# VHH binders against Peroxidase 8 (PER8), part 8

Target 1, 290 residues: Peroxidase 8 (PER8), of Arabidopsis thaliana (Mouse-ear cress) (q9lnl0)
Amino acid sequence: QLRHGFYEGTCPPAESIVGRVVFNHWDRNRTVTAALLRMQFHDCVVKGCDASLLIDPTTERPSEKSVGRNAGVRGFEIIDEAKKELELVCPKTVSCADIVTIATRDSIALAGGPKFKVRTGRRDGLRSNPSDVKLLGPTVSVATSIKAFKSIGFNVSTMVALIGGGHTVGVAHCSLFQDRIKDPKMDSKLRAKLKKSCRGPNDPSVFMDQNTPFRVDNEIYRQMIQQRAILRIDDNLIRDGSTRSIVSDFAYNNKLFKESFAEAMQKMGEIGVLTGDSGEIRTNCRAFNN

## First folded at step 15 (VHH)

Design s4 (from l2 with G102V)
Fold by OpenDDE, look of step 19:
Structure s4 (fold): chain B 290 residues (1-290), chain A 118 residues (1-118)
Amino acid sequence: as target 1 above (290 residues)
Amino acid sequence: QVQLVETGGGLVQPGGSLRLSCAASGFTFTRYDMGWARQVPGKGLEWVSYITSGGDTEYQDSVKGRFTISRDNAKSTVYLQMNSLKPEDTAVYYCARYSDSVWKYDYWGQGTQVTVSS
């Protein structure tokens, strides 16, 4: 079972090692927070938090990385570095799944987000199949999103916390929000700006949070209220009657958002985890032990 | 191969200005977000500024209002205009290309020395 301090007896420096590695990367690249958030989400919502997303595809065996929606996921080098150091001091002890969980938590705190504890004791999965990957797109309706999140045990408030919180950092490519650029309800100044940004070749990227793109805060919800949401799903959250009040509460109460987001992240990190004798402890996060 | 070459560093008095340039080659420049980091003596590499491929910018708090990042896509070059320089800005400044996929890594230049001293 998962527990706080799982590695106290087997690898006491486990969390500190991961934290140090994450800090070093974050300190020189503030997009690390967004990268790890996306990585954990894309892993956990697909058959649980078992690090299945980390498996590299081969010519003979495709993996979850082979799916288009996962093509832009980053942060693997951070996980690899942490794993490498851990294998030196505690061989075959700390799972890749736990590394992802710890790393994401720490990156959130570094970005000004809430500090929260995570239970550890996850094991790595033995399956990574592209057919398992069911991810929502940026134009999805709120009703569809609610249904999807409920299917994995999340309520509406948790959904709003995860979607908005995940978008308060990071970038979006122009191809993902062409519908927004054409939306007359979007803030006219922002729309004009985005049209200019997206005029260039090779699918340019912009900040989803136009004010604090490297901070985990409630600013994204404030932007929603101001009709400055970049992605359609974010705009839908403020427009839909089932989520409007939640968005408003988060927008005007950063403390509430942080508390809700912390709870949501803890809950997400425990979806469908493997424990005990299930799965394995990978020595290489990119490959099964065989 | 990917190459980033920083120029424009030097010695300047407090309150002075410098403009750093980063010439990029070996990749499709317009596809990538770019930025600057610096390493102060005795400290780790720290982020300074970021510019998306679409032109959005962000800065470390300590340089906000003083530094400006920009890019010229036609020249495949990133710039860092540094005004009102302080002694604490003394560092080696590095240009960075940020990764955009599971198969790519961040790249850094060789760095350029910036020294602010009276």
Scores: ipSAE 0.917, ipTM 0.956, lowest interface PAE 0.4, mean pLDDT 95
Fold by ESMFold2, look of step 19:
Structure s4 (fold): chain B 290 residues (1-290), chain A 118 residues (1-118)
Amino acid sequence: as target 1 above (290 residues)
Amino acid sequence: QVQLVETGGGLVQPGGSLRLSCAASGFTFTRYDMGWARQVPGKGLEWVSYITSGGDTEYQDSVKGRFTISRDNAKSTVYLQMNSLKPEDTAVYYCARYSDSVWKYDYWGQGTQVTVSS
């Protein structure tokens, strides 16, 4: 029973509190948007948007954080800060799952992406098991990716919006794209630049969006068209016949991309949610209630 | 121990230039992205520029085209070349180490004062 304005009667300042916390972090650290996008995606595709990803492992029990695919997820402290403030104003009212959803929406807008409404009313999950984590890596085929997204209710257009939209910000380390810098079809100037960047020790990083790395916009799709994609999966999107026309549409129409990305993010935020009396409202996002 | 030491600040007239240096020690410099931030009088700390360990750069809109961040990995040093300085650029400038493993600037220098006035 997700709805717009779920907290209007029980915690009127909920969304404004989250927005302020996100802005304060984003103003000093533009990598916040990339962190929150990845956090929400990794949470939602593992047994639904129930904040199960936020649970810290203990010496007795690992959690989803213990899985290597989640090792790069960041931004948990932003959620903690928002939760701390919300608990002072509205104790045991605003779920961690809703904080993640609202925070991600707001960080996208701050980075120049679409502004969109999200429904709220999510409750927090009661399990966080490493065995539930089934995430795809950056070298999977388009066909494998389509099957994975279809299994959680997403069509091909939604998949392309989420993959490219998730890579319009953020970095990749050289170890993740060695196959790309060996590819003679890659833009020769960028390939030469990357070869130089990657000669350095300690697995150097580069921006995935070589032009607007701190903005959520369609530039990543233009990079794909120009043979400048950093990751294999991104290059595969322009090369595969099942996704090529969608990539082209986004590359040449930023408004279409932003509308599609907003719709995709709204749908992703509603995967497998707990509502009503299911789950709990955690008081500490890192731990189940006692 | 991690240490970041900024130098090169000072008083300059509008339209002038300064070059800030940040000497880094006590860690594997090439593992980290680096950045500059500034504390404007009466305001909070704001981001100025960012450089990845691979050499990619980005800037706040208000300084883009005027400021250039660079790094010399052999000398473990980050630079900020500031051209066409404006009174609004008056601030204490800090270099900082960014750790993508913990999503924050985890170490800061002591800062260097830049004052742009007639």
Scores: ipSAE 0.433, ipTM 0.783, lowest interface PAE 3.5, mean pLDDT 91
Fold by ESMFold2, look of step 16:
Structure s4 (fold): chain B 290 residues (1-290), chain A 118 residues (1-118)
Amino acid sequence: as target 1 above (290 residues)
Amino acid sequence: QVQLVETGGGLVQPGGSLRLSCAASGFTFTRYDMGWARQVPGKGLEWVSYITSGGDTEYQDSVKGRFTISRDNAKSTVYLQMNSLKPEDTAVYYCARYSDSVWKYDYWGQGTQVTVSS
């Protein structure tokens, strides 16, 4: 069963080791937070938070990584480094699923987001099948998103916190938002700037949060209010009556956003978890135990 | 082979300015985001500034307002204009290529020394 401080008796330094590894990567590479947020979301919404996403495909056996929506998930080396250190001090004790959860929480705090506790005690999954991957693209309607999030137990407020919170950091490439550049309702100065940025060759990138792209804060919702959202899904949140008031609440109250995002991340990290004797404790996060 | 060559470091008085250049070769420059990091004596490597291939920029808090990153795609060069220099800016400054396909800096320059002292 999940509990706070699960490893205090079996691996007392577990959370501090993960924290140090994450900090060392984050201090030199601020894109770590975006990478870990995406990793945890993609892992948890596909058959639960069991680290099935971390399994590498082979030439003869595909994995969840073989699916196109997962091809851009990164940061696996951070999990590997933490696991390597943990195996030296506490062999076969700390699950890869818990490492992902702790690492993501710590990266959020480093980027100025909420500091929150997570429960631990997750075990690692025993399967990673491409057919299990059901992820939504960036142009889906709010109604479609609401249905998808409800199917995994999230209300509309939790969905808005996760979508915006997941996009307050990171980049988008020009090919993903051409519809936005053509939208006359988009802020005219930003629209003109993006037209110039996207003239360049090789599908240039821009920050999704045009103001605080390396901070986890409510600025993305203020951008939505100002008609400055980069992605279609984000713009849809301010336009749709089902989500509009929630976007406004987060835009005008950073504390509310941070508390809501922390709660949403805690809930997401507990989807479909394996505990007790279920699953395994992988020794290598990229491969099932022998 | 990918090369990043930093120039423009040196000794400067507090309050002074320096302009660092990073000449890139051996790859399609416009494909990549770029960044600067620095190694402060007695500390590890820390991020300084980032520029996307689309031209968006961001800075660590301690240099924001004083440093400006820019890129010239025609010359395959990244710049770091450093104004109002402080003794704590003393470091070896590295230019780095960021790969969004692996979400990390995959190539680094040799570094250029910046020393801010009387």
Scores: ipSAE 0.632, ipTM 0.865, lowest interface PAE 1.8, mean pLDDT 91
Fold by OpenDDE, look of step 16:
Structure s4 (fold): chain B 290 residues (1-290), chain A 118 residues (1-118)
Amino acid sequence: as target 1 above (290 residues)
Amino acid sequence: QVQLVETGGGLVQPGGSLRLSCAASGFTFTRYDMGWARQVPGKGLEWVSYITSGGDTEYQDSVKGRFTISRDNAKSTVYLQMNSLKPEDTAVYYCARYSDSVWKYDYWGQGTQVTVSS
């Protein structure tokens, strides 16, 4: 079962090692926070937080990485580095799933987000199947999103915290928000800017949070209110009556957002986890044990 | 083969200016976000500036208002205009390609020395 300090008796330096690795990467690349957030989300919402996303596909066996929606997920090298160091000091002790969870937590804090504790004791899954990957697109309706999040035990507030919080850092490729560029309700200056940005080849990227793209804060919600949301789902959150008040609250209360986001992240990190004798502890996060 | 070559470094007096260039090759330049980091002797590599493939920019607080990152996609080059340089800006500056792919790592150049001294 998950518990705080799970590794105190087996690998006392586990969290510090992960934290150090994450810091080193974050210090030279502030996009690490967005990368790890996306990684954890894409892992956890697909059959639980079992590090199934980390499995490399082979010619004989496709994996969750084979799915197009996962093609842009980054941060694997961070996980690999952490795993490598952990295997040297605590062989076959710390799961890849826990590494992802700890790394993501730490990266959020580094980016000015809330500090929160995570329970550990996760084990790695034995399955990574492309057919399991059912991720919502950036143009999804709020109703559809709510339904999806409820199916995994999340309420509307948690959903808003995760969606907005996840988008307050990182980039979006132009292909993901073509509908927004055509939306007359979008801020005209932003629309013009995006049109220019998206003229280039190879699907250019822009910051989802146009003001503080490297900080985990409530700025994304303020931008939603200002009709400056990049993704349709973000715009939908402020427009939909079921989520509008939540967006407003977050936009005007960063403390509330941070608290809500911390709680949401803790909840997300515990979706469908394997514990005890279930699953395995991988020695290589990119492959199942033989 | 991915290659990043930094140029433009040198010795400058406080308050002076330098313009760094990073020539990129071996990949589709327009698909990738680029940036600059710097390393002071004895310290770790620290992020300085970031530019998306779409042209959005972000800066470390210590360089905001003084440094400007830009890119020329036709030349596959990213630039860092450094104005109002300070002694604390002295470092080796590295150009970086930031990956957006599951299978790729970030790449760094060999760096160019910037020294700000009276």
Scores: ipSAE 0.862, ipTM 0.929, lowest interface PAE 0.5, mean pLDDT 94

## First folded at step 16 (VHH)

Design t1 (from s4 with Y105H)
Fold by OpenDDE, look of step 17:
Structure t1 (fold): chain B 290 residues (1-290), chain A 118 residues (1-118)
Amino acid sequence: as target 1 above (290 residues)
Amino acid sequence: QVQLVETGGGLVQPGGSLRLSCAASGFTFTRYDMGWARQVPGKGLEWVSYITSGGDTEYQDSVKGRFTISRDNAKSTVYLQMNSLKPEDTAVYYCARYSDSVWKHDYWGQGTQVTVSS
């Protein structure tokens, strides 16, 4: 089972090694936080946090990476580097799933987000199947989102924390929010800006959080209230009666958001985990051992 | 082949200005977010500025109000206007193309030396 300090007896430097690697990448590229958040989410909500997302596809065996919704996931090189260093000091000890979890946590803290502990002891999965990938789109209704999150044990507050928290950093491509650019309810100044940004070819990207795109904070919720949400789902959160008050609370209380986000991240990181003798410890995060 | 070539570095006095340019080639420039990082001797590479393909910008706190990042998509070039330069801005400045997908990674130029000294 998962526990705090799982590696204290087997690989004492495990978390410090991951932290160092993450810091180095974050220091030169502040989008690392958004990348790792997306990575962990896309891994965990698909059959659990088992690092199945990390498996490279082959011509004979497609993987979760083969799915279009995962095409924009980044951060694999960070995980690879951490794994490489860990394998040197603690061979076949630290799972890729734990590396993702630790890395994501650390990147959140670096970006000014909450500091929280994670239980470790995850093992890596033995399956990566594109057909398992069921991810929500950016235009999904709140009702549909609530249903999806409840199916994996998340309440509405946790959902709002994860969605907003995940969107308070990172970018969105114009193709994801064309409906918003055409929405007369969107802030007119922002709408005008986005129209200009999106005139360019090759699906330009913009910050989802227009004010603090590299910080994990409650700014995204303030922008929701201000009709400045980029993605439809974010706009829906403030408009829907079931989530409006939660959005408001987070918008006006960063401490509350951070606490809620920390709890949400901890919970998410433990979805469907493999422990004990289940799964494996990969030596290469991109491939099964056999 | 992805290429990033930085120019515009040099020696300036404190309070002076420099404009760095990064000429990009070998990829669809308009698809990628770009940026600048710098490395002080004996230290690690640190992020300086970021510009999305859509033109949104962000800066490290230490350079906010002094540095401006921009891009010319027609020329496949990203710029860093550096004003009010300080000795602590002395570093090798690197242009970066940031990854946008599972199969891409960040690219860096060869760097250009910026020295701020009286």
Scores: ipSAE 0.926, ipTM 0.962, lowest interface PAE 0.4, mean pLDDT 95
Fold by ESMFold2, look of step 17:
Structure t1 (fold): chain B 290 residues (1-290), chain A 118 residues (1-118)
Amino acid sequence: as target 1 above (290 residues)
Amino acid sequence: QVQLVETGGGLVQPGGSLRLSCAASGFTFTRYDMGWARQVPGKGLEWVSYITSGGDTEYQDSVKGRFTISRDNAKSTVYLQMNSLKPEDTAVYYCARYSDSVWKHDYWGQGTQVTVSS
C-alpha cells in the first residue's frame, strides 16, 4: 500500500510543497533537521508512524505530548504550515504522517545528509495516549538497546546508524550526561569544558556533535572513537563488542554511513503504518477529525 | 512577554567592524539557545550564528572566521562581533531565541540594519 509517488495523481505538488516549507524554516533555523529527526523517531516507535505525536492535549485529555520524554520535541509548526498549504490545493488528501516523513527526509538532505526516496501512502492514527510512550533513555546498555530495536524489526547495524545518525545534529542538556562528565576516560579537554558549561543554571545545553553540529555526517562516530561522545549510549556504542566494529566502519567511511542511514530512515518511516482504509486523513494535524 | 531588542547596526565600509547587541527580557535567559539571522530586502531570514545555553557556538560557512557570537548571562544579552565586513553582509540582523520544547516557539527581535558599502 505504501509506494513511491503515491500522490502523483491525487496531489502532484505534495512533495514539492513540503520541501519548500521545510527549506524556508531550515534556512533561518538550522536546528530544524534535529527537530524533525526526533519528531519522526518519537512518532514511529510509539505505535507506528501515524502522526499520533502531533495531537495536542486538551483539558480533559492528555496526549503523547504530555509525556516528559516528548517535552523536547519541536517543529510542529512546520508540519502545520505544510498541511495548511496542502489543504488549499489538495483538500483531505495528504496525511500528516506522510508530511512528517517527507519533511524529515528533506531536512536531512538540507543538512548535508543523504538524499533518498521515501514511500508514501500513510494515514493518520486515531489515538494518542501517554501510556503508549515507551522510549529508552540515554544510559541504557547496548544489550537492552539491541533488544528494543530488534522488537521493532531492526538489526544491530540499523540501530547504530539510527542512534549515531540521530545524534550527529542537535543538543543535549546537562541533566542527560552528568555521568559522562564524571567519567575519567572521557577526553579530558572536552570533559573539563562540559563541566564548566554545566555549572550554569537551568540545565544548559551543548552540541551532541562537537565538531559538525548542524551537518548530518559521520562525524559523531569519529567523536565516539576519540572518547568525545556526549551521551552515555553513544559512548557505549564504541565500547561494546557487539557494536564497536560498526562504529568504526561508519567513522572511516562517510559514504557507507550515509547509505546506511538512508536505508535505516526508510525502514523507520514504515513502522506500523496505517494504509488503505485504516486511520484517517486529518484536516488539522493537531486534532482528530470529527 | 518575550522581548528581544537589537542595537549596534549602522553604515560601515567594506573591511570594517560592527558589534551587534541583543537585550533579552521576559524569560529565563540562561535556559535558552540563542542566535542571529539576517534578511536581505525581499528575502526570507537566513541563519548566521547559534550559541547554546551551555556556550557552544556555530556559524554559517560564509561568516565563519569573521563573526563571533557570545552571550553574557548576567546581562541577558547576546552579541555578534562582525569583522571584515563585506557588501554581501548588508542585511537586517535579527536576534533569535530558539524553542526548547513542545510548548515554546522561536522568537525573533525587531532587527537592526547593517549596511556595508563604499
Scores: ipSAE 0.840, ipTM 0.926, lowest interface PAE 0.7, mean pLDDT 93

